# Ledger of designs, part 3: VHH binders against Protein AAR2 homolog

Target 1, 357 residues: Protein AAR2 homolog, of Caenorhabditis elegans (q09305)
Amino acid sequence: MGGALPPEIVDYMYRNGAFLLFLGFPQASEFGIDYKSWKTGEKFMGLKMIPPGVHFVYCSIKSAPRIGFFHNFKAGEILVKKWNTESETFEDEEVPTDQISEKKRQLKNMDSSLAPYPYENYRSWYGLTDFITADTVERIHPILGRITSQAELVSLETEFMENAEKEHKDSHFRNRVDRENPVRTRFTDQHGLPIMKIREGYEIRFQDIPPLTVSQNRVGIEYSDRLYRLLRALGGDWKQLLAEMQIAFVCFLQGQVFEGFEQWKRIIHLMSCCPNSLGSEKELFMSFIRVLFFQLKECPTDFFVDIVSRDNFLTTTLSMLFANVRDSAHAGDDLKKKTAQFKQYLTNQFKWDFNCD

## First folded at step 5 (VHH; framework vhh_7yz9_2)

Design k18 (from k01 with D53E)
Fold by ESMFold2-Fast, scan of step 5:
Structure k18 (fold): chain B 357 residues (1-357), chain A 121 residues (1-121)
Amino acid sequence: as target 1 above (357 residues)
Amino acid sequence: QWQLVESGGGLVQAGGSLRLSCTASGFTFSDYAMGWYRQTAGNEREWVAFISESGSTYYADSVKGRFTISRDNAKNTVYLQMNSLKPEDTAVYYCAAGDSWFYDESEYDYWGQGTPVTVSS
């Protein structure tokens, strides 16, 4: 539900909102939450009045890549992060349970150093994140607790050596590795180049969805089996698929994460190629259109059109969705009406052409 | 206490014009998308027109080119200018305020009581 919150709920959140302490972060650096980013002042120590629920926090010093994290805030929660000037990233600071009351007293003395959550955008943020839950964040978020805009890459050989050192089993392990020379035979591709992967703990744990294949011949494409397999991997909870779509989009738009953009496109393409599922998964497809509507509404028209125009992805992929729903014998009138309204919205708002049927 | 108060309905001959008004109170009007729905005897409520918070307008195919939706945030009022009226436009017209997913009745938070419009011949 992306509707306006009742005034009494908003008042409750102002009184019972959560806090984020972001200690030691450099002044004149970018800090953001959800839609809003700004340059920090000398007094900046964090945020107050954060509404309960999922939020995305991000930051960047100078022109460095953005780093951020998702967190599901509870009412009155105090989350503490410390900036590490050497690593140029943040670290978790755990507040002992017996010191929570003391921290709450300290917050009152720091009020002038805490920026209020930008409530003017909260309704829009809710529309971008209403399927994301604490369980979604736990499933997808990197193990090391942060999302980086540039992939933290490591060679397979380097990762193997690091893991061997961490394990530190005994001298026989080192002797076996050196003697048999297994490293050389396992860590190069067919061209003799190092095999690269995302460093352990840094990967966003998205579901495995096949990459997009560029082809003009799409007659008869049907991916319902892939969709059903994906839903099974999510415990049969179709809402978790839309939650992943929402995480991927936020990672792309606010986090500047290319992997998020790729996963977002893969989900849209999969959903656009499932004509046989339109009746049995009606609720999923109705909600998918709603999720995509809020995502596209929040994109700057110039910015997103430039990106899309390079690839023609959305116009071509959504043309397939629109044709599949229009031509379906099993898609109910509700889904057909909603899809037609969405097509009209995109045509009017973005001037995109879907009429070349 | 919130209210949406519709006015401007009535009896008109085919080919005529009417302007409906809907004035809001008890919530921040400028933060809401506004829509018009109509309901004919024995039928479900039908979407007619929508105006976003930013002023973008959208119309049902049955009224395109004949109806115009507009808003005045200073007066907390949304308008529906109905031209070239047809007998099939006869309905009770409802004003609604909601979020930006404008085409779904379930997305509107506030509804008016309705104003009747009758088009003869």
Scores: ipSAE 0.012, ipTM 0.340, lowest interface PAE 9.2, mean pLDDT 79

Design k19 (from k01 with S56R)
Fold by ESMFold2-Fast, scan of step 5:
Structure k19 (fold): chain B 357 residues (1-357), chain A 121 residues (1-121)
Amino acid sequence: as target 1 above (357 residues)
Amino acid sequence: QWQLVESGGGLVQAGGSLRLSCTASGFTFSDYAMGWYRQTAGNEREWVAFISDSGRTYYADSVKGRFTISRDNAKNTVYLQMNSLKPEDTAVYYCAAGDSWFYDESEYDYWGQGTPVTVSS
């Protein structure tokens, strides 16, 4: 059949497959890994034959928001998660090293309760995640071990009260000034609304990148200094920037996480505004185009019209990238050729016009 | 500046074998994945085989078990060993260089001029 996986990939996955035990998860509920989701059957207990490498697992109960996690599976690994029906989330269960052999024997008795990894989508998944490593996951993943589609928000006042309680402080020791100050002036914005933030431990730990500003009159924008600072923060490893871009995109598309969409846009904007680094960071820019190609290939032709409605930021931002590379005295012939091919692909696939200044 | 030069094509009888070669210049060969495509009159160009920069190989269903793709980074050359040839394998064969996992012809950076292969009945 057309689209069949190469034998080499099938052999690799069969030989080196990992296991995910997802115990106590409700039947008829959404469960997914990478490209595929399905409704769980009565006997569902997890997955088998997971290829080594990074995967994104997610689930939801009926209309509840998606909850998920990234994990870098090692060959033959057994990862155990337990579902908690009260909190409607999962928690980790560690397998002691002296019990690994016993768990492997248990897996033989559970084979019919384990769904096989959806091999037919592995090539597409690899293209979206090939820069993500275990180090990337450890750096970015929330401390509490889960990514939620709805941000877990707390008011600044609630956070202050929780911290005061943890430190064994009570309202009797509040000073006179604090009692006389309206809550509005300390914990509310200028319009009287509570100041909100993501609850500690729930945040996806992305690098700080300046907010995206979209404008039709862009002349002389140069952000190579910001790129260099970001690369230094990543230990000089430019592959970690692309890995972060890939995590942000997966969080957005599969995890339904708005913060991922915002970070993805910030990275694209930064990369499109660095004409002075096109020569010194050639490998980064070549790989950036490859990463973005695979990401946009996974989007329907009208996807961004519905999200952005008007003023497609990609056409504006990528027009800057294409002009910067075309006009550069520092970009090599290989980067110029790859960029021109990417521009042609986007023009053909999405009917976008990048010559509108 | 870059070049891909194919060789080894020609006329062969059904059941026979041919080995195609493609020598690259003007880019760092070892950093690129290499592919073979073929095209017959009236048909779209179709993918035949692919070898990644790390040496992993992939084949179209129509050629699995009959064709073998390989590379020699010291010689900047990719090969396509074609065994058990059929009249349906008659086509112009193109060598292409690009990024890993590119299987669409629009995704390759560099293309050769093509080498004709004719398999007689």
Scores: ipSAE 0.000, ipTM 0.212, lowest interface PAE 12.5, mean pLDDT 78

Design k20 (from k01 with S56N)
Fold by ESMFold2-Fast, scan of step 5:
Structure k20 (fold): chain B 357 residues (1-357), chain A 121 residues (1-121)
Amino acid sequence: as target 1 above (357 residues)
Amino acid sequence: QWQLVESGGGLVQAGGSLRLSCTASGFTFSDYAMGWYRQTAGNEREWVAFISDSGNTYYADSVKGRFTISRDNAKNTVYLQMNSLKPEDTAVYYCAAGDSWFYDESEYDYWGQGTPVTVSS
């Protein structure tokens, strides 16, 4: 616990905080919100005093993969989730609007079973999520309402067979399929391995961004056309790109989701390879540096050694960003100053060398 | 209530020294970066010095080599040691607590009331 919170903030949270009821969740199991996780006690039934805004809730039972969800809490909202022991996941339970007052009265009677939101970490959480809105969550969140740390994968062959059964194919279906697609390469990659995809409804609905290239630090890389295409897909709202970067980072860091890590890297690489848009998208690049600063500030020390530093991704990619901004005729003085300060911060904090050209 | 209380300002002759102190209460001081800003009448606030939560220090070009920022987390206090003072250093000095971001005032959550420093020629 840190120092005392200002009384006006405590009063605000008490009067306007949201509630999460998480009913039937097993004791001695992992439960977390944002920065903090703990093992549940015998009386645990949820959370109180949740600040309005976007939060990430996650849980796991003994040895199971972490599962979670994003939710944009409104002041005084009561969100109800119920644990299903058979499926080992949660499901939604709606509270009718006309019953909210009665539900609040019931919550007062179970106050000792509700853990308070860990406000000591809220500033750090806000810095990681301040571009995320309800619209961001609606756009990106899986259709089935949960994010899983292990990808829910299905082979292309298995999916094809399942779809064939659902279409009530006759007894000749197998012969028809074999005739039309006689080679096994239909369901295997060039190395003979099954082609895998995320099962429908489980995918985090990120924007399509081209994969990272082995030559990501190649001289003359210019991806402004890719950036403009991406912004167009987002309705011209550059804040939604940063919101997606924040969703991807939280999925990776808190949700332990590999797809989040890959999308986060794709966005950083794209933003680091757009010298021609540094002037026209000045606000985006200024805010991008701020978002990345908060993200790297919050990473554990071993994160850089064991995950990020192993492939030199950040040092090589950010070296390109720093050189592009420094050498730009289009970047304004403010962007150049912020970028130089960010480079100095990373050099001092992590001892990274960005001066190799 | 949160507070940032500045002290140590006053009148000093050119070439002299002053040490400003800023003591924090009502929030977890060690989790915050601390900065010093200054302002003259009719002008915007100007950044002077910054110290991160981990102790890294940064200075405006106008004060490099003359001013030193430091912190004592046990006392919830940030200091600004000002040496070789010039008449141009005359301003009201403000303490701020927030993120480790230098030039954006919107990144600072808490501000002090300011302490006046006058350097005579």
Scores: ipSAE 0.005, ipTM 0.286, lowest interface PAE 10.4, mean pLDDT 79

Design k21 (from k01 with S56Y)
Fold by ESMFold2-Fast, scan of step 5:
Structure k21 (fold): chain B 357 residues (1-357), chain A 121 residues (1-121)
Amino acid sequence: as target 1 above (357 residues)
Amino acid sequence: QWQLVESGGGLVQAGGSLRLSCTASGFTFSDYAMGWYRQTAGNEREWVAFISDSGYTYYADSVKGRFTISRDNAKNTVYLQMNSLKPEDTAVYYCAAGDSWFYDESEYDYWGQGTPVTVSS
């Protein structure tokens, strides 16, 4: 709309906002940034007026699964991606420092081919991403520089065969020794099905958090030791855990990446099962409630219907969180008050029942 | 340019009532949560009441049952109805607008200039 950004801010962003050049992308194809996606026109070459900070860009052609990336834009930055029609993905194109001025002149000549950043949703976007930093993106983003909505899977057998092809020149003697030691690679599981794994470089590098099971829905669970190990893996920076929660959520909601949904649930479950850490990690738990509040506020109605009807995950898991905070001898009054307010918000907004029977 | 214009403050006897109003301009009022805060000389700003963009209301324990927050999106106005006023309610009252629900003042983007309320004993 119109009220959130004063004209002087719009003028500032026009002069100082970041640019994304997305060269060679097919017309009539899906392109999106943050909350908004659209079909590209014949003259589409990218975006202008991108606010500094972290954004998620995604695209698809002919209804193929989405592919995208996170990037932390700096003021006035020019990011260049080139679409490869043969591989049906994008590639990075560096802008040499001595060519920045020339590239800025070219941008002025192609202004009509650059779509403006959709500011109408920026405030909501900021609330979903305010813990994400350039370091977070570098840590989690796939090595190959893209996030795919459909997992790139390979069989263990295919990976083995591909690796074998890389050893074209080895000594005759060594090859003979290897032949005398039979290959012991197992390509099928106990049910005779191919063993599958994510193709190297395509994995989103989330922290290892144990998968959810029905046994983890019991009252009295205590996982503070798991939380402390995770915080150590993050260099003691609890903000990185919330940043990962935010990346996982965006990957699922905007990127259509199911692994993001799984990681988001694992983090919520872990945070809900740590009664012994509520005092020592007060800032983390206060901020966790803030992050989760904003995420749940922004979810579509059908998102909750599917979760509640299929898994009952959020109501069961958050019931544990609320009971743990309420009953804690270690949680301060501020955390107890904020948690009670959040519980009341969810009860009013979604009609969820958090009383344990 | 945005504005939050507060009115309705003044002098009142203990046990009396006042209705504060805060009219917004320069932003899409219906997209924002609205809050009321108060501050006395020498003390930190204290959260009083909150109303979400969807109309859900929350109150500080000190005012529960006595104060009622409401909004009229057609008039771009948020109200604070204050009943059974106590001398301890004497403060400068501020309205605030933000895009997120938090009683922390750092989460609000726009603030009014404040309206004084004095409750005599």
Scores: ipSAE 0.000, ipTM 0.297, lowest interface PAE 11.4, mean pLDDT 80

Design k22 (from k01 with S54T)
Fold by ESMFold2-Fast, scan of step 5:
Structure k22 (fold): chain B 357 residues (1-357), chain A 121 residues (1-121)
Amino acid sequence: as target 1 above (357 residues)
Amino acid sequence: QWQLVESGGGLVQAGGSLRLSCTASGFTFSDYAMGWYRQTAGNEREWVAFISDTGSTYYADSVKGRFTISRDNAKNTVYLQMNSLKPEDTAVYYCAAGDSWFYDESEYDYWGQGTPVTVSS
């Protein structure tokens, strides 16, 4: 928002807050929403007073990786999730509407078992998620309804063996493949590590953006055609690109998801390599800088020095953005001014060096 | 109810100095970036200076080296020290609070009533 809401809007949010009922989740386990996490007490059954809009819910039992989901809550909505203690994850089946209606009648009796949404962090959360819509969540969220911090991976070799066993039902063939060095070489990368992929249904359905490539010749890099194709794939809605950037960042920051970090970097790199679109896509670039500002503002200085800047990606990539905007004949004075101020903000806040041309 | 109350305006001779103050109430001052804008009759508001919630300062080219913005979070107050004043600095000066470091007036949540500054030649 702007960190302060008119009293009538605050009243609306409290009156029309949503509920999350989380049934069967173990006590003394991590539960979180947006900026805040805590260990569950004996009586914990969920949350009340959730503002309408997108939120990220996550949890972890003592020895398990974090798992969670995005949900766009409607005013007065009651979302019911059940924990499966055997599989140590959310139940796959959605709770029937008649059970939700029964829970709605019981809400007053459950009030002492429902934690209130941490409104003190709402402004910061809104700044990280204001482009995300219900359509964004539906498009990107994994088919199996959850996001896991430790990706559910299978090796190409394991997948090949499983498929081969289904087709041939031959244990001799399986033992032979396990023993053969040439077959194993087909399933290893350039570093000798197994080639891994995300198990079907677990993947976050990000747009296909080409991987970052290390290049010694950076003159003439121009990705406006890639940007235009991506925008076309998003139905011409540039706000959905920024929404995806925001989902990727939240997955990385709150969900501890490496794939989110990689997609976030790919989007930043793409946006930093489009000098020919700075005039025609002015609103997108202005909003991109604002999105990135809030993402970097809300993080401790040390976090980004140790994690984001370790491989010099952000300083190198944003140096390209700053030079492209500065040198553009097509970028307006407003974009040039905001970009220069953003560069100065990052230099002052994080001590990053962007002066190498 | 929020308030931004400006003070310190007045009449001053060219080459003189004035210090404007703006005191905030009704919101958490330390969470907000603060800006100063000015407006002359018949013209749009012009950005003058900006200070972030962490204390980083930014100035319009027309005032750079002459004006200094500062803040005192304990007093919920932002200041604009104006030195070497020129007749073209004559305007109504407005204090504004927002969560953005951008100087665009549409990005500020709160605005003061304004304080007039007249610089005579």
Scores: ipSAE 0.000, ipTM 0.259, lowest interface PAE 11.0, mean pLDDT 79

Design k23 (from k01 with S54R)
Fold by ESMFold2-Fast, scan of step 5:
Structure k23 (fold): chain B 357 residues (1-357), chain A 121 residues (1-121)
Amino acid sequence: as target 1 above (357 residues)
Amino acid sequence: QWQLVESGGGLVQAGGSLRLSCTASGFTFSDYAMGWYRQTAGNEREWVAFISDRGSTYYADSVKGRFTISRDNAKNTVYLQMNSLKPEDTAVYYCAAGDSWFYDESEYDYWGQGTPVTVSS
């Protein structure tokens, strides 16, 4: 990534970067930011020289599922998280404005305990996250402030009982409610299994995009109306759709979150099925190709286990995109050129075959 | 044809304030990181401030806390609010569109003609 930013900007980031204090986190445990993770040493207390902007921090202890968070760091910001051994998660600590100078002096004394941000990967990180804003994080991030790699599921019965305890209800609360309400509360499905849902506040707040099954017989599909409805839900801001695609990608690549992988595929499939909007949404489609290009460059070989079979989701879905752009009367020469270059890149790098149907 | 037009420069007394503006045309402004640079008499050009396309801001140590860079993508304009001006801030200020990691015309360096700022004691 040579020549990505002027040297003056890089030097500024080294001198004026942000700090993350991650206090009480166990030794020999996984800790990561953006592209890099490592096992913590006995002196680990956090990170220094974090470039201002959006980053993804994640960790794991005792082979537990990864937990993490997105944060938009401001220049010189000091973010403090404390590890709670009992709950096996982190908690926030605010730094009052009048204590910032003292905290900075404390940071100088613990410099050897702070790992530097891996600047060698920053251009790649920027390419994965350049549409993500503070507003994107606020919109999508779970209310409880953390993203877990394993879905936090709870039964309806357990949730109901937890809520009853908070309301200081007695052991007969459920029976009283059921007698008073002719529409009874159900806790099991038609097969007698507990009805499960994502625990309140743990859900990643992605847009509702219908799940789509990938197959080889999808000629003539047109979903531009679905795209326009989605864009309206995002306030008409097409950049927020790409920002969501980037959040979804980071969630599955760094966060190991399966829901992120599913949302990423839904967005790619939707974008590959909109031939009638290729002219009116030219900037969106041009930027979509750029976003996907950077994402595919960063996928580890192990992620594409089925690449050898050549009929994976991406080969099938992108064949539709490439055919739609090639055959469009509305796409324009610039989008056709960019799409052809992308197709050639994928063919050369991954040896993928793309059929015209 | 691309263009960057700077305005707001002039003569001001030490301790005063000026707001520089730079309006872009001929390229997709929202895809570019924007910067302010200055050249003082007898010195090489120096970087002053930078704002990414996402709105992240960065400042030279000499101006941090006194200058604020901002952008308005609807107006294709980047601003430099300069407060507590010192005689040492006397320079010709240049607006620049920095490298974007998009593979298109946004990768070319676009520069304004410069706007002079004189701070008297």
Scores: ipSAE 0.000, ipTM 0.271, lowest interface PAE 11.5, mean pLDDT 79

Design k24 (from k01 with S52R)
Fold by ESMFold2-Fast, scan of step 5:
Structure k24 (fold): chain B 357 residues (1-357), chain A 121 residues (1-121)
Amino acid sequence: as target 1 above (357 residues)
Amino acid sequence: QWQLVESGGGLVQAGGSLRLSCTASGFTFSDYAMGWYRQTAGNEREWVAFIRDSGSTYYADSVKGRFTISRDNAKNTVYLQMNSLKPEDTAVYYCAAGDSWFYDESEYDYWGQGTPVTVSS
């Protein structure tokens, strides 16, 4: 916090830290990594001393919505992005492997133009992202290489016409046959308004988890079958579910992405409605509580009043989790104690009322 | 370079009191949660009490109402006030610093060497 890092950390980061060149980005504009954002100076060309691992980079120019990306940095890596002022977005620029050493020598001459990674918050960042791997980023990140806070939408009719035009240009026999007998689709909703969806390549590729319904908190909800189907879709790797929860939370918190908030809520609700899985998936549930604890710990109290607590989602959903764990014949004493302590923490820290007991 | 040094252990009669202290050096004490664990011969190490960086306190059922954990950030010290001691409280008491949720020892970054407490019947 505020000031000099220990010399051994500084030495490690100079030797092993990664670089992000963010070329052509306007001065006096918002640029951020992980927990910290700032206004760029005239000479800003990127970041130095980035710890190896997953980071989230984001930016915004004068009143524009945030755009960003996740990247798993390797030790000594040089990542290059070019800003396009007309499109208000960035593009990748590859650095050939045989030029890396020369590029590193050039970077030393640019040191004054590179901002150091804000290490004072790294421990907290690690706690929010420790399940995220390079494979997680590859699986979830939009194909077009950026995450936008404001969804890039297209009408179903426009998408259909664009796809039909591409198939026509290809002149492929199979595409021609398919177009002769297409599956009919509806282009308008029940009110006659165009049906909108996220433009292809812009979507964050989250797992398909059913949206919350008006019956979400009814007595007798049991979603263990849904959980097991989801785990199978993730190759049986429950850590990837928590990694997705962490991606969704960062997208919401730092990226200002509403879709991330919705996915985060769907995962919490699913995990809160699986009483029959509390024994068989003990490790998942223990780790889930830890992940959620770090997520809630790092948020300012006022953030929840204005953004999250307004819909009463957390108090309602976590009340179900707490009751399910407390009343379970299958949950071990360690999960029950950890859950009770988490409930006490939330009651003390946020003054939340869970209406249980 | 980082250390946790426990003190205040010893021999005490059943029903008596002891106050354990643990002084930290080499890290920013106020940023860390602090915990007390104990271990008896032939048993696994068990969690006793936990105090968050926020000041919130948590206790094992076996000590609730008898033990009080507190911290003094100006002195980089965490305390465990032990009242109404019982023979079954006989153990080596360990201080730990980290961001653990009391049952996962792997989440603690720093551990002390331990201080023995013996409660006679």
Scores: ipSAE 0.000, ipTM 0.231, lowest interface PAE 12.3, mean pLDDT 80

Design k25 (from k01 with S54Y)
Fold by ESMFold2-Fast, scan of step 5:
Structure k25 (fold): chain B 357 residues (1-357), chain A 121 residues (1-121)
Amino acid sequence: as target 1 above (357 residues)
Amino acid sequence: QWQLVESGGGLVQAGGSLRLSCTASGFTFSDYAMGWYRQTAGNEREWVAFISDYGSTYYADSVKGRFTISRDNAKNTVYLQMNSLKPEDTAVYYCAAGDSWFYDESEYDYWGQGTPVTVSS
């Protein structure tokens, strides 16, 4: 309260901010945007004063998994979502062009039912999302328009059978397959467990990055060819790689999405194993360190007790990054200085030891 | 309401020292990186020094070894200790606040009004 935004800035944000109407959402349920979540009151109908740019909205009813979406809000935009109590999800409601003026009048009458955007954390949010654009959201966001914290999984066998039935193929096809192929070798892994995949349309469309290797003490690791292949897949735009890193982190931290955590780790590992690219991709590596700094700053203090002690991932992987930059003949003095200061910050703040090579 | 107030400028002889201070209000100072810039008559504004919100420091080559940037989060203040001053250090010195590790002028959100420093030969 003692450091609130000036009244003229508040007026500007009200006039130029966006609106989210979230109609029919249950009382006493979790609703959140960016850094803040709260339990909804009986009067809750949405948000006002949303800054233009990318935001992450999420919600959950009693004990249900969190669901959410990214949206790039334009100045003065009115976005309408309607809650469906039967399906326990939201759906889009279009505002016809001829009804925009009426919706604006309705907003004035429901002002007391609209929660203001939590501006006290906006700068931190901007630091986590400044590489994300509307194009990033369009590329990565699930086709069905929502991100679910609990993966919507289906077995390969079940998907095959459902597709056969839906296409009105031979009605006895499933029974024939079961009789002729009692052992489901095509649908089970080497341990006899069903092969699972994310249901069509629910997948977050991240770039394919090779999984992390188990070996932590491998000399001569060099992934620059993989980095260049990835950059080509992103149209040569290295900022889109950092945007994907930011989306993955937000999906993990706010969305509670495990695949976001895995993609975030894969990107960090890739960037930590590219000594031959440190000169040619200087801007990317400088910006990568900045992005990672803000992400680690925003992690809850108890987060590292679970992540670092269980996986040892950050200490091992960042040790490789620090050694690669320190020992590089290609990295400039500014990258070496920034990397050394980042190492010192992590050592002092989290008591991590990076002398692992 | 936000404000950055610089102080400590003035006239000093070559080889002398000055300490500039910049006190912030209206935002959470500890969340911001702080920088010092200077502008000489007829020249563009140039970066002098930078301190991150975690205390990491960077300096322009022209001042490296002579100037020291520091911060006191309890006082919401950033300092620039200027030693071994030269006539070419004569400029108006500006304090700036941003949430970036980079010293690019475009990354600062808040700027002070500036404090003049004159170094006589």
Scores: ipSAE 0.000, ipTM 0.241, lowest interface PAE 10.8, mean pLDDT 79

